# Designs tried in a protein design chat: VH-VL binders against Probable Brix domain-containing ribosomal biogenesis protein. Part 26

Target 1, 157 residues: Probable Brix domain-containing ribosomal biogenesis protein, of Methanosarcina barkeri (q467k0)
Amino acid sequence: MLVTSSRKPSARTRTLCKLLSRFIAGRCMTRGKMGMQELLEFAEGGPLIVIGEYHGNPGELSFYDEAGELLFSLRFTDWYSKELDSYWFSGIEPKLAGQGEIAEAFKVFFHFQRVENDKIDQLPPSSTLIVVGENDIDFMGSGKSLFKLNLRGFKKY
Key: E = the ipSAE of ESMFold2; O = the ipSAE of OpenDDE; V2 = 0.75 times the mean of E and O plus 0.25 times the DockQ between their complexes.

## First folded at step 13 (VH-VL; framework fv_iratumumab)

Design s5 (from r5 with heavy chain Y53H; at its last look DockQ between E and O 0.93; V2 from the best seeds 0.84)
Fold by ESMFold2, look of step 13:
Structure s5 (fold): chain C 157 residues (1-157), chain A 117 residues (1-117), chain B 107 residues (1-107)
Amino acid sequence: as target 1 above (157 residues)
Amino acid sequence: QVQLQQWGAGLLKPSETLSLTCAVYGGSFSDYYWSWIRQPPGKGLEWIGDIDHSGDTEYNPSLKSRVTISVDTSKNQFSLKLNSVTAADTAVYYCARLNYEGYFDPWGQGSLVTVSS
Amino acid sequence: DIQMTQSPTSLSASVGDRVTITCRASQGIDSYLAWYQQKPEKAPKSLIYAASSLESGVPSRFSGSGSGTDFTLTISSLQPEDFATYYCQQYYSYPLTFGQGTRLEIK
């Protein structure tokens, strides 16, 4: 999985690209002047996430398939926990929890193992987890929120 | 807690190259961008640029033609080179972590660089 | 480039005073504004981020407010250790820029 950004990203967009790629055990790449075809070549047949800016800072994720077709997008505001300051990413793919159309889109896109809400407490202590809620997506590590995307919109294409 | 220690450069003559190194302890080097910031005596702060473990850089346009920031990921270190210095480059130079919010915390202890006139 | 302008450039105050320092951005920066305290011969210390959020360990007498272009840092009851220079910094867009500083001195 490849995570990149819009061209000429802000500092917050660059840091979110790095953070998200580390959380999902993917790769982060600077967009530079690359067009979609070049990005797909660097993705080597894998899926692609592009972080877009809304009002000058990160506010959109766009999810592309291996052919470069836009599958869905999320609009959001970001939030970062102080727990990140001391957190060490394990490199293990996260598990997915939650219900609704975004959770289903994530299941199809990421292929992460789905976990029932009542079994989250059974996960190993070092587990990472994406929890799709009604109003946010919570990126959790070691039983604590590390960062969140507070939802502002969702669109399928 | 992440800690930054810096060293290098002291007294330089005009036209020499400024060189500073910053080492990162107690935190993940690869998960953040790392920055250089300077402060001329009695003046405010100026951001110079940032870099990550893969060498992805951003530079202040005012210094871009003379500045190079580099990394040694095996040592969790990053370095600043500033070519063709003049007395105007006299400043305390700081390394700092660019956090996910986009501001600087923590900072290194600072290094005074003096360029003779 | 986004220019950050602080006011006043310097001020004198007494222990116990309420102090307000302002910072104005040349363009809208939402709430992407940090405040730093710097004592002589020391590195800056982060006080406030996101315009109003206090950094860990910062006394509650410090507060920040504002969004868009106009921001304030307030010290509600000045203490001896608060005499320092204060800087604002925008992190809305590159290049990252700082205000010129406000030097707070003992009256």
Scores: ipSAE 0.746, ipTM 0.900, lowest interface PAE 1.4, mean pLDDT 91
Fold by OpenDDE, look of step 13:
Structure s5 (fold): chain C 157 residues (1-157), chain A 117 residues (1-117), chain B 107 residues (1-107)
Amino acid sequence: as target 1 above (157 residues)
Amino acid sequence: QVQLQQWGAGLLKPSETLSLTCAVYGGSFSDYYWSWIRQPPGKGLEWIGDIDHSGDTEYNPSLKSRVTISVDTSKNQFSLKLNSVTAADTAVYYCARLNYEGYFDPWGQGSLVTVSS
Amino acid sequence: DIQMTQSPTSLSASVGDRVTITCRASQGIDSYLAWYQQKPEKAPKSLIYAASSLESGVPSRFSGSGSGTDFTLTISSLQPEDFATYYCQQYYSYPLTFGQGTRLEIK
């Protein structure tokens, strides 16, 4: 799975691309002049996540399938924990928790193992987890919130 | 705790090439962008450029034509080259990590580079 | 490029004083602003990020405020170790840019 950016990304967009790709055990690439077909080739036919910018900073995630069709998009504002400064990514795919349209979209897109909310506390401390909430998406590692996307919108295509 | 240590030549003549290296210790080299910043004596700070482990670079347009930042992932190091130096390039040069928020932390100890005839 | 203008360029104050430094951006940068403290022959040290968030380990006498184009760094009660040069830095867009600095010296 490939995470990429806008054509001229801000520092925060570049960083989010790197961070998100590491979290989901994917690859990251700054888009540059690449079109959709080139991105798909670079992704070796895999799905794509494109980080769009709002007011010059990351504010949208667009999810594309293997054919380059837009499946759904999220509008957000980002938040980062200082815990990230000392965090080590394991390279293992995260699990997915939460309910609702976004959680279902993530399940279909990522194929990550789903965890029920009442079983989150039973996960090993080293586990990584995406928690889809009503107002945010929480990316957790080692039992701590590493970064969040505060949701501003969701659109399914 | 992430620490940066830098080294390189401190005295140059005009038209020579500045060369500095920064080594990263105690942290994940592949998870961040790494930057160079300079500060002329008694003056402010100027961002030069940054790079990540894949070689993705961004340069200050004011220096882009003369600057090359490179990375050695096998050593967790990144380097700065500045061509055709003049007296205006005399400065303390810092390597630094561009953190996830977007500011610089931590910083290297700095390297004074003096350009004189 | 986004230009950052600090004011004043220098100021003298006494221990215990309330000090305010201003940083103005040439365009809107939301809250993507950091403040640094630099002492002689040392690298800058981060104090504030996201315009108003205090860096870990930084004394509570430091505070940041503002959004858009006008930002302020405030030291509520100046301590001897606070005499230094302060810089603002925007990370809204490339190229990353700093203010010219404010030198805070002892009166």
Scores: ipSAE 0.871, ipTM 0.943, lowest interface PAE 0.6, mean pLDDT 95
ESMFold2 (binder alone), look of step 13: mean pLDDT 93; pTM 0.944

Design s6 (from r5 with light chain Y92W; at its last look DockQ between E and O 0.84; V2 from the best seeds 0.74)
Fold by OpenDDE, look of step 13:
Structure s6 (fold): chain C 157 residues (1-157), chain A 117 residues (1-117), chain B 107 residues (1-107)
Amino acid sequence: as target 1 above (157 residues)
Amino acid sequence: QVQLQQWGAGLLKPSETLSLTCAVYGGSFSDYYWSWIRQPPGKGLEWIGDIDYSGDTEYNPSLKSRVTISVDTSKNQFSLKLNSVTAADTAVYYCARLNYEGYFDPWGQGSLVTVSS
Amino acid sequence: DIQMTQSPTSLSASVGDRVTITCRASQGIDSYLAWYQQKPEKAPKSLIYAASSLESGVPSRFSGSGSGTDFTLTISSLQPEDFATYYCQQYWSYPLTFGQGTRLEIK
């Protein structure tokens, strides 16, 4: 899975690209002049996440399938924890918790193992977890919130 | 915790090429962008550029034509080259991590580079 | 490029004083602003990020405020170890830029 950016990404967009890709055990590439076709080729037939910008900072995730079709998009503002400064990514795919349209979209897109909310506390401490809430998406590692996307919108195509 | 150590030549003549290297310890080299910042004596800070493990770079336009930042992933190191130096390039040069928020932490110890005839 | 202008360039104060340093951006940068402290012959140390968030380990006498173009760093009660040079830095857009610095000296 490939995470990429806008063509001229801000510092925060670049860093989010790297962070998100690491968290989901994917790859990151700043888009540069690459078109969609080139991105798909670079993704080696895998799905694609594009980080769009609002007002020069990351504000949208667009999810594309293997054919380059836009499946859904999220509007958000990002938040980062200081816990990230000392966090080590294991390279293991995260699990997915939460309910609703976004959670279902994520399940279909990522194919991550689904975890029920009442079983989150039973996960190994080393586990990473994406928790889809009503107002945010929380990316957790080692039982701590590492970064969060505050939801502003969701669109399914 | 992440630590940065840097080294390189301290005294240059005009028109020579500045060369500095920064080594990263105690952290994931591939998880961050790594930056160079300089500070002329008694003056403020100037961001030079940054790079990640894949070689993705961003440069300050004021220096882009003379600057090359490179990475050695096998050593967890990144380097700075500045061509055609003049007295105006005399400064303490810092390597630093560009964290996810977007500011620099931590910093290397700094390297004084003096350009003199 | 976004220009960051600090004021004052230098100031003298006494231990116990309330000190305020300002930073103005040439354009709106929302809250994407960090403050650093630098002591002689040392690398800068981060104090504040996101305009108002206190870095870990930084004393609570330090605070940051502002959004858009005008930002302030405040030291509520100056301590001896606080005499240093302070810099703001925007990370709204490339190129990343710093203020010219504010040198805080003992009166």
Scores: ipSAE 0.606, ipTM 0.894, lowest interface PAE 0.9, mean pLDDT 94
Fold by ESMFold2, look of step 13:
Structure s6 (fold): chain C 157 residues (1-157), chain A 117 residues (1-117), chain B 107 residues (1-107)
Amino acid sequence: as target 1 above (157 residues)
Amino acid sequence: QVQLQQWGAGLLKPSETLSLTCAVYGGSFSDYYWSWIRQPPGKGLEWIGDIDYSGDTEYNPSLKSRVTISVDTSKNQFSLKLNSVTAADTAVYYCARLNYEGYFDPWGQGSLVTVSS
Amino acid sequence: DIQMTQSPTSLSASVGDRVTITCRASQGIDSYLAWYQQKPEKAPKSLIYAASSLESGVPSRFSGSGSGTDFTLTISSLQPEDFATYYCQQYWSYPLTFGQGTRLEIK
């Protein structure tokens, strides 16, 4: 999976690109002047996430399939825990929890192993987890929230 | 706890190249952007640029023609080179981490660079 | 480039006083503003981020407010250790820029 940004990203957008790519065990790449076709070539047949600055800096994730078709987008405000200062990413794919149309879109897009909410406590202490709630998406590591995307909108295409 | 320690350049002559190095301890080097910031004696702060583990850089346009920031991933270090220095480049130079919020924390201890004539 | 203008450039106050330092951005920066404290011969120390959020370990007598273009740092009941220079910094867009500083002196 490839994570990139719109052109001329802010510092916060650049750092979210890196953070998100590390959490999902993907790659982060600087957009530069690249168009969609060049991005798809760099994605090498994998899916693509673009962090945009629509309604914020950053403020939007756009999810593209391997053919470059926009599947869905999320608008958000971001939040970062101080736990990130001491956190070490393992490179292991996260597990996915939560219900609703965003959780289903994530399941189809990422193919991460799904866990039921009542089984989360049974995960190894070192597990990483994306928890899709009704108001936010919580990116958790070592039993702690690391960062969140507070939802402001969701659109399917 | 992340700590930054820096060293290099003291007294330079005009036209020389300023060279500073910053080492990162107690935290992930690959997960952040790392920055250089300078402060002329008795004056304010100027951001110079940043770099990440992969060599992705952003530079202040005011310095871009003379500045190079580099990374040594095997040592968790990043460096600053500033070409063709003049007295106007006399400053304390700091390395700092660009955190996920987009501001600087922590900072290195600072290195005074003096350009004589 | 976003210019950050602080006011006043310098001020004198006594222990126990309340002081307010202002910072004005040349264009809107939402709440992407940090405040730093710098003591002589030391690196800056972050105090406040996101205009109003206090860094851990910073005394509650420090507070920040504002959004858009106008921001304030307030220090209630000054302590001897608060005499320092204060800088604002925007992180809305590159290049990252700082205010000129406000030197807070003991009266």
Scores: ipSAE 0.799, ipTM 0.911, lowest interface PAE 1.1, mean pLDDT 91
ESMFold2 (binder alone), look of step 13: mean pLDDT 93; pTM 0.948

## First folded at step 14 (VH-VL; framework fv_iratumumab)

Design u1 (from s5 with light chain G28D; at its last fold request DockQ between E and O 0.95; V2 from the best seeds 0.86)
Fold by OpenDDE, fold request of step 20:
Structure u1 (fold): chain C 157 residues (1-157), chain A 117 residues (1-117), chain B 107 residues (1-107)
Amino acid sequence: as target 1 above (157 residues)
Amino acid sequence: QVQLQQWGAGLLKPSETLSLTCAVYGGSFSDYYWSWIRQPPGKGLEWIGDIDHSGDTEYNPSLKSRVTISVDTSKNQFSLKLNSVTAADTAVYYCARLNYEGYFDPWGQGSLVTVSS
Amino acid sequence: DIQMTQSPTSLSASVGDRVTITCRASQDIDSYLAWYQQKPEKAPKSLIYAASSLESGVPSRFSGSGSGTDFTLTISSLQPEDFATYYCQQYYSYPLTFGQGTRLEIK
C-alpha cells in the first residue's frame, strides 16, 4: 500500500503521510509533480491513499483502487497522542475493529483481519488496531490511542 | 524518550562552509522529519529546513541556495551544510524534531557557530 | 511567507502578575500555532500547541488562546522561573516562521 500527499504538502501533511504509512505497514512518498498514473505505478498495483489538504493542512483521505478509481473519501481533523513520542512500529499490519460503512469500506480496501469489539482486550500488547467509531477513527498501539481522525465527512463513489 | 545530540565546528572564516551533525537517540529516526533552526545572538529564531530518513527535504527560501541537509540512516544522524558563510550566519544552531502536530520537540543542545575573519 | 508579529517586544512584570503576550499572523493560520519559552543559553521549550493545548509538564498557569490571525499567551500568576523570552511559531505552511520574541524581565 502507498500513502501519498498533495502536490505541495504542508509540514503536517508530510508527517501524517509518514505516520499513516508506518501504521498500516505501507510506504510513504511525497507526491511532488507525479500524476495518478505515475502514483499507481509507484504503488506497484497496491492500494493508493492520497492525503488531501483542507485549509492548507491534512483534512482528507482519498482511497483509490489498483485502476486508479476513487472508491471513497474521508474528511477529518487529526489528533496526535504523546504516546507516539516513544512508540515503535513493528511493521505488522494492524487489525480492524468497528461497524458501519467506513469499517466495511476499510475491510474491503485494506483486507486487515477484523476483530470483534469484545475481543479487543485479548489482543497481544504489541498489536496495532484501527477502531472505526461513529465520530472518529482511532489508531491504537499497545492498547493506547496513538492518533485519531475525527470524522467530518464520508463519501462513497 | 527521544534525545538529540549535536556537534560540529564552532569557528569559521568568511566564505567557508558550516557543517553540523545531529544524532537521534531513543526514538524512531524513520518516523519523523528532522529540522535545523538557528538563532543569531540576541535575536529570534529562524527555521532553516527539514529532512526525513528518505531524504525528502524542505528549505527556507531565504537560505535555500546555500543550504544542504542530509541524512545518514545507518547512524540515525542528519547534517547541515551552509556554504559561503558571512558574519550574518553567526548564530546558535539547533537541531530539532518536527513532531506530528507541526512544532519542534525535542531540541538539541545547540551549537554556537561564529564567523569571524 | 507568513509573518508572525509579537507584542510587546519586551515587558517588565512582578511575581504574581498576570501577563499577556500577543502574536499576530499576516494571514489566517487557523489554530496551527505553538508557543515556546527560552531561557538564556538554553534551547526553546514548547509550552502550547494548537493555539490552546498545554504541553505535558507545563504548569497550568500558562494558557493559550486565539485562532485565525490573533493569538495570546497568558501567564495567570507570574513565578520567578517564568522570566524568559517567549516565541510564537506558525506551522500552517512553509516556510515555518517564528515571531520576533517577547522578553519578559523582572520589574
Scores: ipSAE 0.931, ipTM 0.961, lowest interface PAE 0.5, mean pLDDT 96
Fold by ESMFold2, look of step 14:
Structure u1 (fold): chain C 157 residues (1-157), chain A 117 residues (1-117), chain B 107 residues (1-107)
Amino acid sequence: as target 1 above (157 residues)
Amino acid sequence: QVQLQQWGAGLLKPSETLSLTCAVYGGSFSDYYWSWIRQPPGKGLEWIGDIDHSGDTEYNPSLKSRVTISVDTSKNQFSLKLNSVTAADTAVYYCARLNYEGYFDPWGQGSLVTVSS
Amino acid sequence: DIQMTQSPTSLSASVGDRVTITCRASQDIDSYLAWYQQKPEKAPKSLIYAASSLESGVPSRFSGSGSGTDFTLTISSLQPEDFATYYCQQYYSYPLTFGQGTRLEIK
C-alpha cells in the first residue's frame, strides 16, 4: 500500500505521509510530478492513499483502488500525541475496531483483522489498532493514542 | 529519549567545503525527517534543509545551489555539505529532528564553523 | 518565503514583571507557529507550539496567543532564569523561517 500527497507538500503533510504509512505497514512516496499512472506503478498493484491539503494543512485522505478509481475520501483535522516521541513501530499490521460506514470502508480497503471493542484490552501489548469512532479515527499503539484524525466529512464514490 | 550528536571540522578557509555529520540515538531514524539549521554568531536562526532515511530532501532556496544533505541509514546518520564557503558561512550549525507537528525538537549540541578570510 | 518579524529586538525587565514579545508573519500562517528559548551557548529549547500549546515541563508563567499573522509570547511574572533570547518560527510552509529574535535582559 502506497501513501503519498499533493505536489509541493508542507512539512506537516510530509510527516503525516510517513507516519500513516508506518502505522499501516505501507510505503510513503514523494509525489513530485507523478501522475496517477506513475503512482500506480510505484504501488505495484496495491491500493493508494493520497493526502490532500487545505491552506498548507493536511485535511483530506483519498482512497484509490488498484485500478486508480477513487473509492472514498475523509476530511479531517490532525492531532499528534507526545507518545509518538519515543514510539517504535514494530511493522505489524494494525487491527480494526469500531462501527459505521467508515469502519466498513476501512475493512474493505485495508483487510485488517476486525476486533470487537470489548476485546481491545485483551490484545497483546505490542498491538497497533485503528479505532473508528463517531467523531475521530484513533491510531493506537501499546494501549495509547499515537495520533488521531478528527472527522469533518466522509464521501463515497 | 531521542538524542542527536554532531561532529565535523570547525575551521575552514574560503572556497573549502563544510562537512558535518549527525548521529541519532534512542529513537527511530526512519520515522522522521532530520534537519540542519545554522546561526551566525549573535544572530538568528536559518533553516538549511531536511532529509529522511530514503533520501527525500527539501532545501532552503537561498542555499540550494551549494548545499547537499545525505544519509547513511545503516549508521542512523545524516550529513551536511556546503560548498564554496565564505566568511558569511561562519555560524553555529545544529542538527535537529523535524517532529510531526512541524517544529524542531530535539536539537544537537551545535558545532561552531569558522571561515577565515 | 514567509518573513517573520519580532518586536522588540531587545528589552530589559525586572523580576516579577509581565513581559510581552510579538511576532508578525508576512502572510496568514493559521496557528502553525512555535516559540523557542535560547540561553547563551546552548541549543534552542521548544516552549510553545501551535501558537498556544505549552511544551511539557514549561512553566505556566509562559503563554502564547494569536493566529493568522499576529502572535504574542507572554511571561506573566519574570524570573531570573528567563534571561534568554526568544525566537518564533513558522511551519506553515517551506522554507521554514524564524524571527530574528528578541533578547530579554533581566535588570
Scores: ipSAE 0.766, ipTM 0.904, lowest interface PAE 1.3, mean pLDDT 91
ESMFold2 (binder alone), look of step 14: mean pLDDT 93; pTM 0.947
OpenDDE, look of step 14: ipSAE 0.851; ipTM 0.939
ESMFold2, look of step 18: ipSAE 0.712; ipTM 0.890
ESMFold2 (binder alone), look of step 18: mean pLDDT 93; pTM 0.947
OpenDDE, look of step 18: ipSAE 0.868; ipTM 0.942
ESMFold2, fold request of step 20: ipSAE 0.688, 0.736, 0.721; ipTM 0.888, 0.901, 0.895
ESMFold2 (binder alone), fold request of step 20: mean pLDDT 93, 93, 93; pTM 0.946, 0.946, 0.946
OpenDDE, fold request of step 20: ipSAE 0.931, 0.922; ipTM 0.962, 0.957

Design u2 (from u1 with light chain Y92W; at its last look DockQ between E and O 0.83; V2 from the best seeds 0.76)
Fold by OpenDDE, look of step 14:
Structure u2 (fold): chain C 157 residues (1-157), chain A 117 residues (1-117), chain B 107 residues (1-107)
Amino acid sequence: as target 1 above (157 residues)
Amino acid sequence: QVQLQQWGAGLLKPSETLSLTCAVYGGSFSDYYWSWIRQPPGKGLEWIGDIDHSGDTEYNPSLKSRVTISVDTSKNQFSLKLNSVTAADTAVYYCARLNYEGYFDPWGQGSLVTVSS
Amino acid sequence: DIQMTQSPTSLSASVGDRVTITCRASQDIDSYLAWYQQKPEKAPKSLIYAASSLESGVPSRFSGSGSGTDFTLTISSLQPEDFATYYCQQYWSYPLTFGQGTRLEIK
């Protein structure tokens, strides 16, 4: 899976691209002058996430399928924990927890193993987890929040 | 805990090329962008540019024509080259990590580069 | 480029004083602003990020406020170790830019 950015991303957009790609065990690259067709080729047939900007900083995730069709998008503000300073990504895909439209969209898009809410505390300490909440998406590692996307909008296409 | 250590020549003549290297210890090199920042004696700070492990770079437009930042992933190192130096390039040069929030932490110890004829 | 202008360029104060340093951006940068402390012959140290978030390990006497174009760093009660040069830095857009610095000296 490929995560990319706007054509001329801010520092925060670039770093989020790197962080998100690492978290989902994917790849990242700055978009540059690449069009959608080039991005799809670069993704080597995999799906595509594009980080869009709002007021010059990361604020939107657009999810594209293998054909380049926009499936859904999220508006958000980002938050980062200091736990990231000492965290090491294992390269293993995260699990997915949560309910609702976004959680279902993520399940279909990522194909990550789903975990019930009452089983989260049983996960190995080394595991990573995406928790889709009502107001935010929590990206967890080692039982701690690493970063969050505070939800501002959701569109399904 | 991430630590940065830097080295390179400290005395140059005009028109020579500045060359500095920064090594990253105790952290994931591939998870961050890494920056160079300089500070002329008694003056403020100027961002030079940054790079990640894939070679993705961003440069300050004021220096872009003379600056090259490169990376050696096998050593967890990144380097700065500044061509055609003048006395105006005399400064303490710092390497630093650009964290996910967007500011610099931690910093290298700094390298004084003096350009004198 | 976004210009960051600090005020004052230098100031003298005594231990125990309340000190305020301001930083003005040439355009709206929301809250994408960091404050650094730099002591002689040392690298800058981060104090505040996101305009008002205190960095880990930084004493609570330090605080940051502001949004948009006007920002403030406040030291509620100056301690001997606080005499240094302070810098603001915007990370709203490239190129990343710093204020010219504020030198805080002992009176």
Scores: ipSAE 0.725, ipTM 0.914, lowest interface PAE 0.7, mean pLDDT 95
Fold by ESMFold2, look of step 14:
Structure u2 (fold): chain C 157 residues (1-157), chain A 117 residues (1-117), chain B 107 residues (1-107)
Amino acid sequence: as target 1 above (157 residues)
Amino acid sequence: QVQLQQWGAGLLKPSETLSLTCAVYGGSFSDYYWSWIRQPPGKGLEWIGDIDHSGDTEYNPSLKSRVTISVDTSKNQFSLKLNSVTAADTAVYYCARLNYEGYFDPWGQGSLVTVSS
Amino acid sequence: DIQMTQSPTSLSASVGDRVTITCRASQDIDSYLAWYQQKPEKAPKSLIYAASSLESGVPSRFSGSGSGTDFTLTISSLQPEDFATYYCQQYWSYPLTFGQGTRLEIK
């Protein structure tokens, strides 16, 4: 899976690209001058996430299938925990929890193992987890929130 | 807690190449961008550029033609080279971590580089 | 490039005074503004981020305010250890840029 950004990204957008790619065990790549076709070639048949600065800096994730069709987008504000200072990413694919249309879109897009909310406490202590809530998406490691995307909108295409 | 230690040349002659190295301890090298910032004596701060473990760089356009930032991921180190120095390049040079919020914390101890006239 | 202009260039105040330092950006930077304190021969130290959020361990007498283009750092009751130069820095866009600094001298 490939994570990239809009052209001429801010420092915050570059760092979110790196952080998100590390969390989902994917790759982060600098957009540069590349168009969509070139990005799809670098994605090597995998899905593509583009971090945009529409309505924020950063403020949007756009989710594309392997053919370059936009499937859905999220608008958000970002938040970062101090827990990140001491956190070590293992490269282990996260699990997915939560309900609702965003959780279903994530299930189809990522194919991460889905866990029921009442089974979360049975996960190994070192687990990484994406928890889709009503108002935010919580990216958790070692039982702690590492960063969150506070939801401002969701759109299917 | 993340700590940065830096070392390199102190006194240079005009036209030489400035070379500094910064080592990162107590934190993940691969999860952040790492920056060089300089401060001429008695003056303000100027961001030079940043780099990550994979070599992804951004440079200040004012210095881009003379600057190279490089990385040695096996040693958790990154380096600054500034070509063709003049007296105007005399400054304290700092390495720093670019955090996820987008500002600098922590900073290295600083290295005074003096270019003779 | 976004220019950051601080004022005043320097000021003198007595212990216990309320001190304000301003920073103006040449364009709207939302709240992506940090304040640093720098003492002689030391690296800058982060005080405030996101215009108004205090870093861990920073005394509560420090506060920040503003958004858009106009920002203020306030010290509510000046202490002798607050003698330093203060810098603002925007992180809205590259290149990352700093204000020229404000030297705070204590009488």
Scores: ipSAE 0.750, ipTM 0.896, lowest interface PAE 1.4, mean pLDDT 91
ESMFold2 (binder alone), look of step 14: mean pLDDT 93; pTM 0.945

